# Designs tried in a protein design chat: VHH binders against Geranylgeranyl transferase type-1 subunit beta (CDC43). Part 2

Target 1, 376 residues: Geranylgeranyl transferase type-1 subunit beta (CDC43), of Saccharomyces cerevisiae (p18898)
Amino acid sequence: MCQATNGPSRVVTKKHRKFFERHLQLLPSSHQGHDVNRMAIIFYSISGLSIFDVNVSAKYGDHLGWMRKHYIKTVLDDTENTVISGFVGSLVMNIPHATTINLPNTLFALLSMIMLRDYEYFETILDKRSLARFVSKCQRPDRGSFVSCLDYKTNCGSSVDSDDLRFCYIAVAILYICGCRSKEDFDEYIDTEKLLGYIMSQQCYNGAFGAHNEPHSGYTSCALSTLALLSSLEKLSDKFKEDTITWLLHRQVSSHGCMKFESELNASYDQSDDGGFQGRENKFADTCYAFWCLNSLHLLTKDWKMLCQTELVTNYLLDRTQKTLTGGFSKNDEEDADLYHSCLGSAALALIEGKFNGELCIPQEIFNDFSKRCCF
Below, E stands for the ipSAE of ESMFold2; O stands for the ipSAE of OpenDDE; V2 stands for 0.75 times the mean of E and O plus 0.25 times the DockQ between their complexes.

## First folded at step 1 (VHH)

Design a08 (framework vhh_7n9e_1; at its last look DockQ between E and O 0.28; V2 from the best seeds 0.00; counts 0 for: pae O 10.8 > 2, grease 26.1 > 24.2)
Fold by OpenDDE, look of step 2:
Structure a08 (fold): chain B 376 residues (1-376), chain A 124 residues (1-124)
Amino acid sequence: as target 1 above (376 residues)
Amino acid sequence: DVQLVESGGGLVQAGGSLRLSCAASGFTFSRYAMYWGRQAPGKGREWVSGISSGGGYTAYASSVKGRFTISRDNAKNTLYLQMNNLKPEDTALYYCARVGTEDLLSGRYYFDYWGQGTQVTVSS
């Protein structure tokens, strides 16, 4: 009888709100060096605030002006004079001929705008077709995966970035936001079959997704989320789903869980990780992997809460990685809170409560509102 | 206190080689992925190479791929960058950084600590 100790909410909500707010306040300041990450900062902060029941649209609408300035429309030097658009991370880094538009910043911006309920902007200012065309250009024709940015000079994908499952997710998420819902919709802009082929090629033998047959919870979450957005989760075999679920469950480190602390045999096991999730085998638990693993489980089965130990992960987050003095969540119990882990830690908790949409990585309420208004 | 101290930079002729070192202290080195970055004059910071905590995974910028090799000795708390076939375009301040987290959405690494850097100058 696991006595749900209705004890006082161990969540320091006020501190978390302040934590996220502080990060938003840093955006106008001289952190010029972090300009490339500003969209991410906004996204994580707004998401966190929203998770903790802040009306972000009402309170932080001023950030929309800044974000809107980073929306860029340009013409590619290709045979078709293709018009593309997207968001840049910094206006300062507008180095002539440098690729400024990238998939991650575009997604962060779009999601932030959605959270801030800037629906008018979506309807009147954003060119969804040109956004989608940008995504189209980022798809690798040989593999079906995506590059994060384009070289405007060569009209080729940047060779600097990996073309892993993360960018597949980002690309599909952007298209989804742009109104793609069916395969036919997606096929207008991308080779969906080739993308699916790529995703399937990243299946690991023992379950989950990852490069080179090395399963990783983050990649798994990306793959599954992508498939979900493409309404293609059914393409996975039952066996693979089962194996993946099993693999994910074994990522939860617990004395009572599927992965028992063999403290004597594995230097990678910390008792302090009890209830936490690993990103891969024989690694330390990390706050962010709580979200990636739980999101993956959530996408695979409706009974995911029964399969994993949600109480333990909650305890892990609230008792180990939550920072009660400063607010936020840390990567582990030894580090200070950071924005990334704070967002994903919060998201994990929200997911457990049924208040978070894992497919688009935004609060469920916001997703619902978006879906109602943007009836694509 | 977390400290990262780079060394091994200097002046080298094009086609030459250098080996950079980064001495880490104040944290469990073996638990963290590490990264080499560089900043050329008048340019922004760019990543050069990354290595996982255990050294099993390495990544390189396209510009240095095949020429540079990142490695680490966890027993010595030291990160290395072997730079071969250096080019004038490799001239930069090279710094090591501790990876705090990898943002899967952005594909970016968040660095929480970095060194002061070591200057590498490649003459034509």
Scores: ipSAE 0.006, ipTM 0.231, lowest interface PAE 10.8, mean pLDDT 85
Fold by ESMFold2-Fast, scan of step 1:
Structure a08 (fold): chain B 376 residues (1-376), chain A 124 residues (1-124)
Amino acid sequence: as target 1 above (376 residues)
Amino acid sequence: DVQLVESGGGLVQAGGSLRLSCAASGFTFSRYAMYWGRQAPGKGREWVSGISSGGGYTAYASSVKGRFTISRDNAKNTLYLQMNNLKPEDTALYYCARVGTEDLLSGRYYFDYWGQGTQVTVSS
């Protein structure tokens, strides 16, 4: 096994910086149908550069002008003439009487502005109460879950849209950024008890969170981060926490005792996956699940670094999915690097070093600076 | 190299059915979510349906919901699209694509490989 703790850094820092810089200058080829998620590209690129110690505020402040143009504040055609605001992914898709404001683009824009230290705009121009009202409108009244956007005809969350744990996380993260800390703060905008009830209903019997009773590490990370932001992790039973820790540790694909199965008995085992994390049982390792699993473990136990094989996941990331020629990280060893896996692989390594805030998915130093400003 | 080869298109009368297949090679098919898209003459590409790597989760565009069914056979490295009650407006080049990146936070799929497509023509 190669030791990650000895000798010069195995991380190709200069190549990773160039990889993220290139994506800010040149968008990757993407055929998502009608819209390119440029806000996500900015978020992952700025986050990756910040993880590798680039002063993004000094170098990439020019992107703030483009992001500010995507801030939409509008009055709903409802009884109360509710004022909402948020961020859109594409200005071309914004038409009268329609809202293209959605939770993911709003979170990406807010986190990017925080990383770029756009505090004057954030504190003086951005209408946090109208942002919070948009989040409020996205909550389903019966289930307490959230949808990503509003139906233009009803000005409410569409009943046909997906409303899983990802959107619960995004909604709560936006409210947290807007200043919500206590239950009283959150209750001004959402039904916090119904949200908690929904999250608890997504617990799987043998640990972890998921959809339709299927455990999933990404959904687990979303649920645990949501509970952390709501100061409600203590509402989880000790048994569920222990079962979830055990389940997460078994997501590490390894013949080295991280799992209890011999490699030949593990249907998902592949030598190229050794040390990496899978998102679900009987699946292959993926760079992003290193982040989702390690963030989940970090939120559940102080001993997480001692319980999982951090050296093995570091070796998986640096030797298997790190691209030493182009920079960046790929999903697995057979693919090219992409922004999502590059950002989350870098974030996983930063989590191990104590340099990343997994609850808001930004570098720890940026979170610390943001927190000092929000106590005004 | 990655190859995606569609088949099963053709000419069909309105109300008819077709089953499209996409044969995948050059990668571990069971590791990837897959997608069916279409492009009508003079229009951009539009999403039709998606399926998770294990087949447990499927999604459909509103225009095809209830009429089309996506499925996969990981043992055969094949993706399927069962199209029922076809309408003239379903006329398009249908192509399969591999989801290279699934962004959990945005729910967006970023595609890295596309097939050449198979033509579906629905007459009135």
Scores: ipSAE 0.400, ipTM 0.688, lowest interface PAE 2.0, mean pLDDT 84
Fold by ESMFold2, look of step 2:
Structure a08 (fold): chain B 376 residues (1-376), chain A 124 residues (1-124)
Amino acid sequence: as target 1 above (376 residues)
Amino acid sequence: DVQLVESGGGLVQAGGSLRLSCAASGFTFSRYAMYWGRQAPGKGREWVSGISSGGGYTAYASSVKGRFTISRDNAKNTLYLQMNNLKPEDTALYYCARVGTEDLLSGRYYFDYWGQGTQVTVSS
């Protein structure tokens, strides 16, 4: 006879719920606020509450229904009078920079509305084609990567924004939510061959993906999630997949076995980091890299739980970065909890438990419910 | 309160050398990786060099590799950048930063804290 657990829960669930609820309660009035990060705050808070079994649709659906007002549909001043749409961060100042639609706010808003089960939005209000055209306009024609927004004067991608694997993920996730599945679906709006070429160009020689030839677990997670949404993970060679799995496993910090010798060679080793994951070689563990590394391993192999020490990373999260007095998770054991690390620490635990959809970064049951009721 | 204070900038002839310092306070310096970045007038921000929390791993942008050396003294909570064979294109505001986290969904790097910077101007 096997029992899953014995003894009291180590997770301070009630404190975590209060932590996320405080962030929703402290948001400025939606009609008076100037915070361009509002969609991110909502997403992290709602996702965290959902992970901890709060029915966010019932509790917050009416309160947060105003998010629809941030959906902007407009006509570009180009030769074709192209109609685009997306989400803005703030309506209050009504200046061009403050009302610029962008890819991150659009993804955060869409994912939040999925978690709130706002299916009427996806059935009647969202103009999927104009939104997909906005994504199209964000693609760099020379590289195939994406920027976050358009310059309102030129109606071209912002030249001051960076373009990297993160925006590739955001762009593809938005198109996926809008219904794109096949290569032909995506090709209607973006150049998938150039996108795949860009992604492959970010491979590092000894595995993983990175900027400036330095492998990084965050970029690796973005690249792998993008390929998964494009049904293109099999385009990676077996050797590269094996090298990447090995690189990711070496991100887990440990004072035991062979890792003890590594800790002597790595002057950065700290016992408080035991079991956590680094984002790059010779860095301290960070709560968010638990999620990024575990999601990457999850996408590369069915055996990911057997290959890494999931009990050790659970101990790291619960014993070192969980904040039992305030709720939430911190970056490391020296910092206070914050929304970003609280959401991703919770997501890492949920992923280990099999309750999180890592490709779209929402709870698995939420994804399943949306899929049953909408064309997604 | 986290503070990073750069010093050591100035005017130097092409081919010369300069050593930058970054004094850190308000956090356990030895637990964090650090980097130097720069911003030339009218250009975007450029990552220059990074160093692990213990100092055992370093990385450099291709434009400075072989000419610049990053180091740290964890006992003094100080980060350094030795710059040799300086060129006019190295002219920029140089700042140190504590390495932060990368937000998968926002599409932005979060470098937790940055200094105000120190100006380096290379003549010729």
Scores: ipSAE 0.013, ipTM 0.273, lowest interface PAE 8.5, mean pLDDT 80
ESMFold2 (binder alone), look of step 2: mean pLDDT 83; pTM 0.830

Design a09 (framework vhh_7mjh_2)
Fold by ESMFold2-Fast, scan of step 1:
Structure a09 (fold): chain B 376 residues (1-376), chain A 123 residues (1-123)
Amino acid sequence: as target 1 above (376 residues)
Amino acid sequence: EVQLVESGGGLVQPGGSLRLSCAASGFTVSSNYMSWVRQAPGKGLEWIGRIYSGGSTSYNPSLKSLVTISRDNSKNTLYLQMNSLRAEDTATYYCAKGYSEVLLGDSKYFDYWGQGTTVTVSS
């Protein structure tokens, strides 16, 4: 098969910048009380702008004031009077005798502050130990998994909340941001062995990670990123790594089949999905799964660019899901651009260029700067 | 397919009133927060206001006396009522759907934009 040559940049950079800037301009500084999704909107918008080389700290530092106001530090009514902290989505959602701190808003706020280079506040005002204690309280003692928030009556992980691989990733990412690097560091706050046992129990028989032995590329990315942050990728067997690589390569929709195998016609091929990645078998390609699959491959093998068809996924993103009129990226060629797919599609392209850190889902330059400042 | 289609723009005289519509398809307006945003020629985007899933509204303080956001759940349509229009209200007006926090690619709610509708206030 002949390979496409990338001529002059086909990326509509100016339109993408305007797309992400629009989303930040939607956020009213005067009415913080009701927007529970604002942390996520800030994160994806700032990340997208940073990928396209916008100096976000110079242009959007005014969002730091709103984020700082959502940092809550409190003392739990438990036997040890544990001091915890974290970020809330809404200042109005106060439940008497309970905390509204949650893992997703905490991670998005911390990553946004890092991208906005709010290092003075991050290093002097944020209480990293109390952030880590909040994460500690979210771990389930029986299986080692994590839940999003604390139960009102027990001050422990919520019994009604989900505890899948997403929250394991968020918990470990927060601890990593707080300075945990070695197993000894993590063991100060969590039961790392039980967490590893839980992650390994989510391995699927024929490769990848997912619930009930059903492989899913999103859960696979969360599991592999978690293991990478724990310096524990080597605990995966060679067979499982190879099976997972093979499974991930089969997620790329192509008329020419998987590059790891002898070329053959893909029975699941759809012309509109050519070169894109699916999240699981018998589904259509989706812009975000380009990121989740490529991040997973990157974490498993240094040869990933030789094993998958990077030119084809680049063409899928730029020709089918990139919106040249509005800027941004859509889920597929039939839908309009949205913030989530615009960020992750941009991240996938940046990952191919070696400019993105998939484990923390931030630009590589930002990660490098953060690492120099937070040497614990 | 998720779509937002704005309509009702056009030429209007100073002091006039205008109601813009945003027809939604592929999702339910009442299950999401919805916003109106505008962009005047040569200027940045300006947030106008939002209606929350529960029906409460919030507005840009500089525009609160001039605009009202409402919706008709039976028509799955969002509205922006504008009164006492001035030349400085000349802009392209956009409808936008709120965003739900998503860590994986299986989100039910994404932040979507319409193509916009142009309002020109002049004599």
Scores: ipSAE 0.013, ipTM 0.248, lowest interface PAE 8.1, mean pLDDT 80

Design a10 (framework vhh_8fcz_2)
Fold by ESMFold2-Fast, scan of step 1:
Structure a10 (fold): chain B 376 residues (1-376), chain A 123 residues (1-123)
Amino acid sequence: as target 1 above (376 residues)
Amino acid sequence: QVQLVESGGGLVQPGGSLRLSCAASGFTFSSYAMNWVRQPPGKGLEWVSGISGSGGSTTYADSVEGRFTIIRDNDKKMVYLQMTSLKTEDTAVYYCAAKTRYEDFLGSTYDYEGQGTQVTVSS
């Protein structure tokens, strides 16, 4: 075996647990001042703690009460008086006659509740059909993609809102959590064929997925996870799969043993990036792209661990972006640890160990329990 | 005002050579990776080649590797595409496109795009 799985022996587990716990308990403001999204903070913190074997349902069940109060169920001012529901990020942003429900906060809340094992709420209070109707309203009827929220004047997706592969992933993940498995299940709420057509139209000619035929590993992971949840990975051609695998392997920055020695020719190469993954050509390595690239490879080929340099990416994460004093993982060697990169860096390591479900972005054990209950 | 201006397109015979140029203004050129993308008749956009901000790292689409060379001159704020052994399949409008050195969370589109220059490979 040329590449061994590096276990948590080099990981500062106690420091990482304290890092995630501090964020969950104290909810510190993000550096340099974007709005603090508490639902995202809860999701990344609970996920990180779960990856490091903390019993989050026993310790942090009290957060369920806060999440539950952000569940909104409302009637649209349309001809059918459509009942929708979902989760808001802030109660203060409640605008009269408008919904502040959005896809990212809804997914973060649902995944957090799954990790906290809030099965009673999922079975008795949560209206899965009205959640699915909200997702339905977010689909663009012309091209099948999804927007994050509804326009308050039209009660449908605004033509000026972003509708890329991220929102396709979030929409399908929510429907999957609500119980959709077969094409018939998804077709009850969305135009599945139009969505598939949109996803396939975002294939790049030389492999990977992106916008405007520009390959990007984040969009690639979103597209592949969406197809996996739709049981439609087999609709990808063998050539496209092979091209995408080759493209993803070339995203690993390495001066050692790479197929094409790109790192030695890369003028943007920094030795501190060695072993990490870039999101697209001629960029720096970033902790989160280790997750996005490895998840994509995992979905495309069973041999992914033999094809990529798993030891090198493990060393990049543990030696360069892991913060041994504070806990957590940073974007790169120069920045401080932040919650997003700490969660996804931890997830990348867990994926290498076979302990993480990349399609729903939760620990494998949690996914297994959820799957056995299917309806909660 | 940000501007990317392509030039050097034209009619060439199969097996011929052509050099495309792109002049950049209105942004910090050396901070951006530069790319060439093309649109063949009746098809969508296809990425062709990329070069890092410093100019030492290059990447190419499989269809053009060994035939095309991307070069930049940061002092002149220029990027070039040297095309050799041209094929009829290389017929397209070629666009110059700029993207930042760092990635956005799950976002990828070019920050700036040019107006395009037509390349036609025919007898």
Scores: ipSAE 0.018, ipTM 0.171, lowest interface PAE 7.5, mean pLDDT 80

Design a11 (framework vhh_7ubx_2)
Fold by ESMFold2-Fast, scan of step 1:
Structure a11 (fold): chain B 376 residues (1-376), chain A 123 residues (1-123)
Amino acid sequence: as target 1 above (376 residues)
Amino acid sequence: QVQLVESGGGLVQPGGSLRLSCAASGFTVSSNYMTWVRQAPGKGPEWIATIYSGGSTMRDDSTKGRFTISRDNAKNTLYLQMTSLKPEDTALYYCARDKGYEFGELLSYFDYRGPGTQVTVSS
């Protein structure tokens, strides 16, 4: 018999479970009165429940039927008659051309199926090669970055589609889920060298990743997770890793241990932000940035728990953004709990406990079981 | 009780400009992340820009130089100013209350969105 594993003693575990369960219960009637991204809601809710040790495969297996129906496999009108597949349907507007296969819905669906242990469907029915070909078609041939979806007339993305580090992460995560591990595996579907070149081009001069040399912890987490899944973190220079660690540690809002210079850079310090993480300089702390910053630190150094103030971020999450009456976590102490911040705040606490795989954003036990079963 | 209503769309020639509005009721836009999203024919939803509760903004790099998100807290209204419009900007544009992150699509979910306003860029 082991001790209870339902997180830190100050966590209102039962209220958090009910918070996530309410979101799943509302899904069949979500169109009455509001429009929601259903695949993302399923993912965040199932992830949150799994973090709090709910047996989601036994209790919420009914959602698998809905998710499976959103799996689309189609033949492109190209020279090779390429068969692609993926998931659709989370942002449905009920107009012609309103929905399509896209990378985010595909990743959310695959991770949810893994957490629900839908291994029979995953191993026997899901066409992993056609999923990987869809990802292949999303890669920009010139830059190596990825777009979220295809223009079905051209079978490629528009020149104006977003193709930043978020989609690089999603694309590589999908390929990893489909069984890609070695460079040779990835090279079957994508130009891995061009992708690496793109990621490295998004490095900022003084550390971290971002757009136009503007460091951002969210882009940093996406880049580092992508490199981890590609087994390519070693390609980062020691200087860049050290600069990035230093930058990430300075994202933690704290009245303790700061140099006078660092304190002056935090002229907008608010006591309610103490211990929380900001996404970039001169911004307020946010629950989700605790996850993105701690995941980034975890990927860069084994000593991350000794280097950052883990007690302070734990106190920020549990005392400032945890909602003890409703369950869930809010963005900051002023706002109500919402599903996204509840999931990522819970994930940040689970990561501190060594119970979360930040690279795929799922519980570590689920990742370990999946990794033993993955076949292509 | 919560409602978002977009307006200001229409037919525009390439190189033209439009200003979209999103009127919110039942909640305060200044207390939330607010996002503009578009969906073009045959494509998935594409994140354009987010304005934070504090008033700072994040924009998609592909449209950052042409599109600007703003709000009027007194009118509880969100805006998207669009310049140098291209045929590929043709889409249904909708506003959403965003519970996600400042850089967008993967990390965002919308608990409320409007029905959208159609923008057609054609000569």
Scores: ipSAE 0.015, ipTM 0.317, lowest interface PAE 7.5, mean pLDDT 81

Design a12 (framework vhh_7mjh_2)
Fold by ESMFold2-Fast, scan of step 1:
Structure a12 (fold): chain B 376 residues (1-376), chain A 122 residues (1-122)
Amino acid sequence: as target 1 above (376 residues)
Amino acid sequence: EVQLVESGGGLVQPGGSLRLSCAASGFTFSSYAMSWVRQAPGKGLEWIGRIYTSGSTSYNPSLKSLVTISRDNSKNTLYLQMNSLRAEDTATYYCARAPLWFGELSTPFDYWGQGTTVTVSS
């Protein structure tokens, strides 16, 4: 831990490893209710194990075969017979004459392959240009935002409400993994200027990013990570950056110092939330918002550890949401541990220690290894 | 244990109206966006619409004039109001919890109800 009062002996590492391992062990069953979420389950489980120093490529390489099977390369029924590729969540959801390839499953599969060091497949079998063409098709020409999948009838981005900052992040992360670094690289596949215009339009009046002008730390993290991957954080005004930092710092629920008064005025204040982060104003603290808020602060200022109360969020995670019997982390003090909060809570602690790359949501050592192979 | 339980389905005449309910338990309902999804017999899933934590809504453009989604956070209940029902609206209707952040984006929904069947027939 980065603070002496929050020592490593408080982290139940062996229990956390067993928690993540159990999720992987259940995946081979066709009767699991989370069949459609298997890519995400693999990703969070492998990421969590890697955060706790498990050599995942040595122990869990057998999951690569299942993931490779879900890589689909297809020809669209359009004027140019466009070749696209990506990952599906379930082979059962394959609709004739339509693609069931989607951005979230594609990103989780690619990140999992990177963590499992499936570099031979990544470098020789994976068609990065056809992956990038799929991402290109998901961009809305009118707004510059992204949707998760293609419409069956038009072979263009789906018209459903999925063109928010989350899918902008996923699209850019996939292109980054495929080798895009410069604006010229991204411009080969997407309208980067239009995307930037969309992201900037999602700025809220007094800082942060959100949907429908409602600031939210999850959308803020997605927007800032997207801008970071596009090397475009500098395009944010100094005022907006300062307002966003101030907004994010006020998301930490605290009974200490000046924040004690603000927390006592919060209608949703609960002593059990002390030190945790909320996703937006007047809400309860949640384990995942520790990650979203700290990642956002990390991207905006080098002084983020000095500006926020890292000791208090560490105490919130280890004393309130860490489950010492089962392993894992829960959303809050009352709920059971679940995979998403376990991974993001672990990621938040790793980020505080400088061991996590928030922009791609993978351990820093894995990012460094990946970067060496992609000639950063 | 997260649970979503749909109710209010049944037989309705063409041109009629129907309101479906979804009772949520095992999580802080007010903190999550919620969606309705349907599946007609022998067909794929069709997204109907979403309601955010703020109460703002977003709909499938092909269904926007026919449906209204609302929520009551004090009762942990989600509603789908349907008007001018057609035979093509015959389907099993599912309540689904929509994650807000990329950590839950392997699918647009992390939890589903068991479904309630709506039959539009004379």
Scores: ipSAE 0.014, ipTM 0.315, lowest interface PAE 7.6, mean pLDDT 81

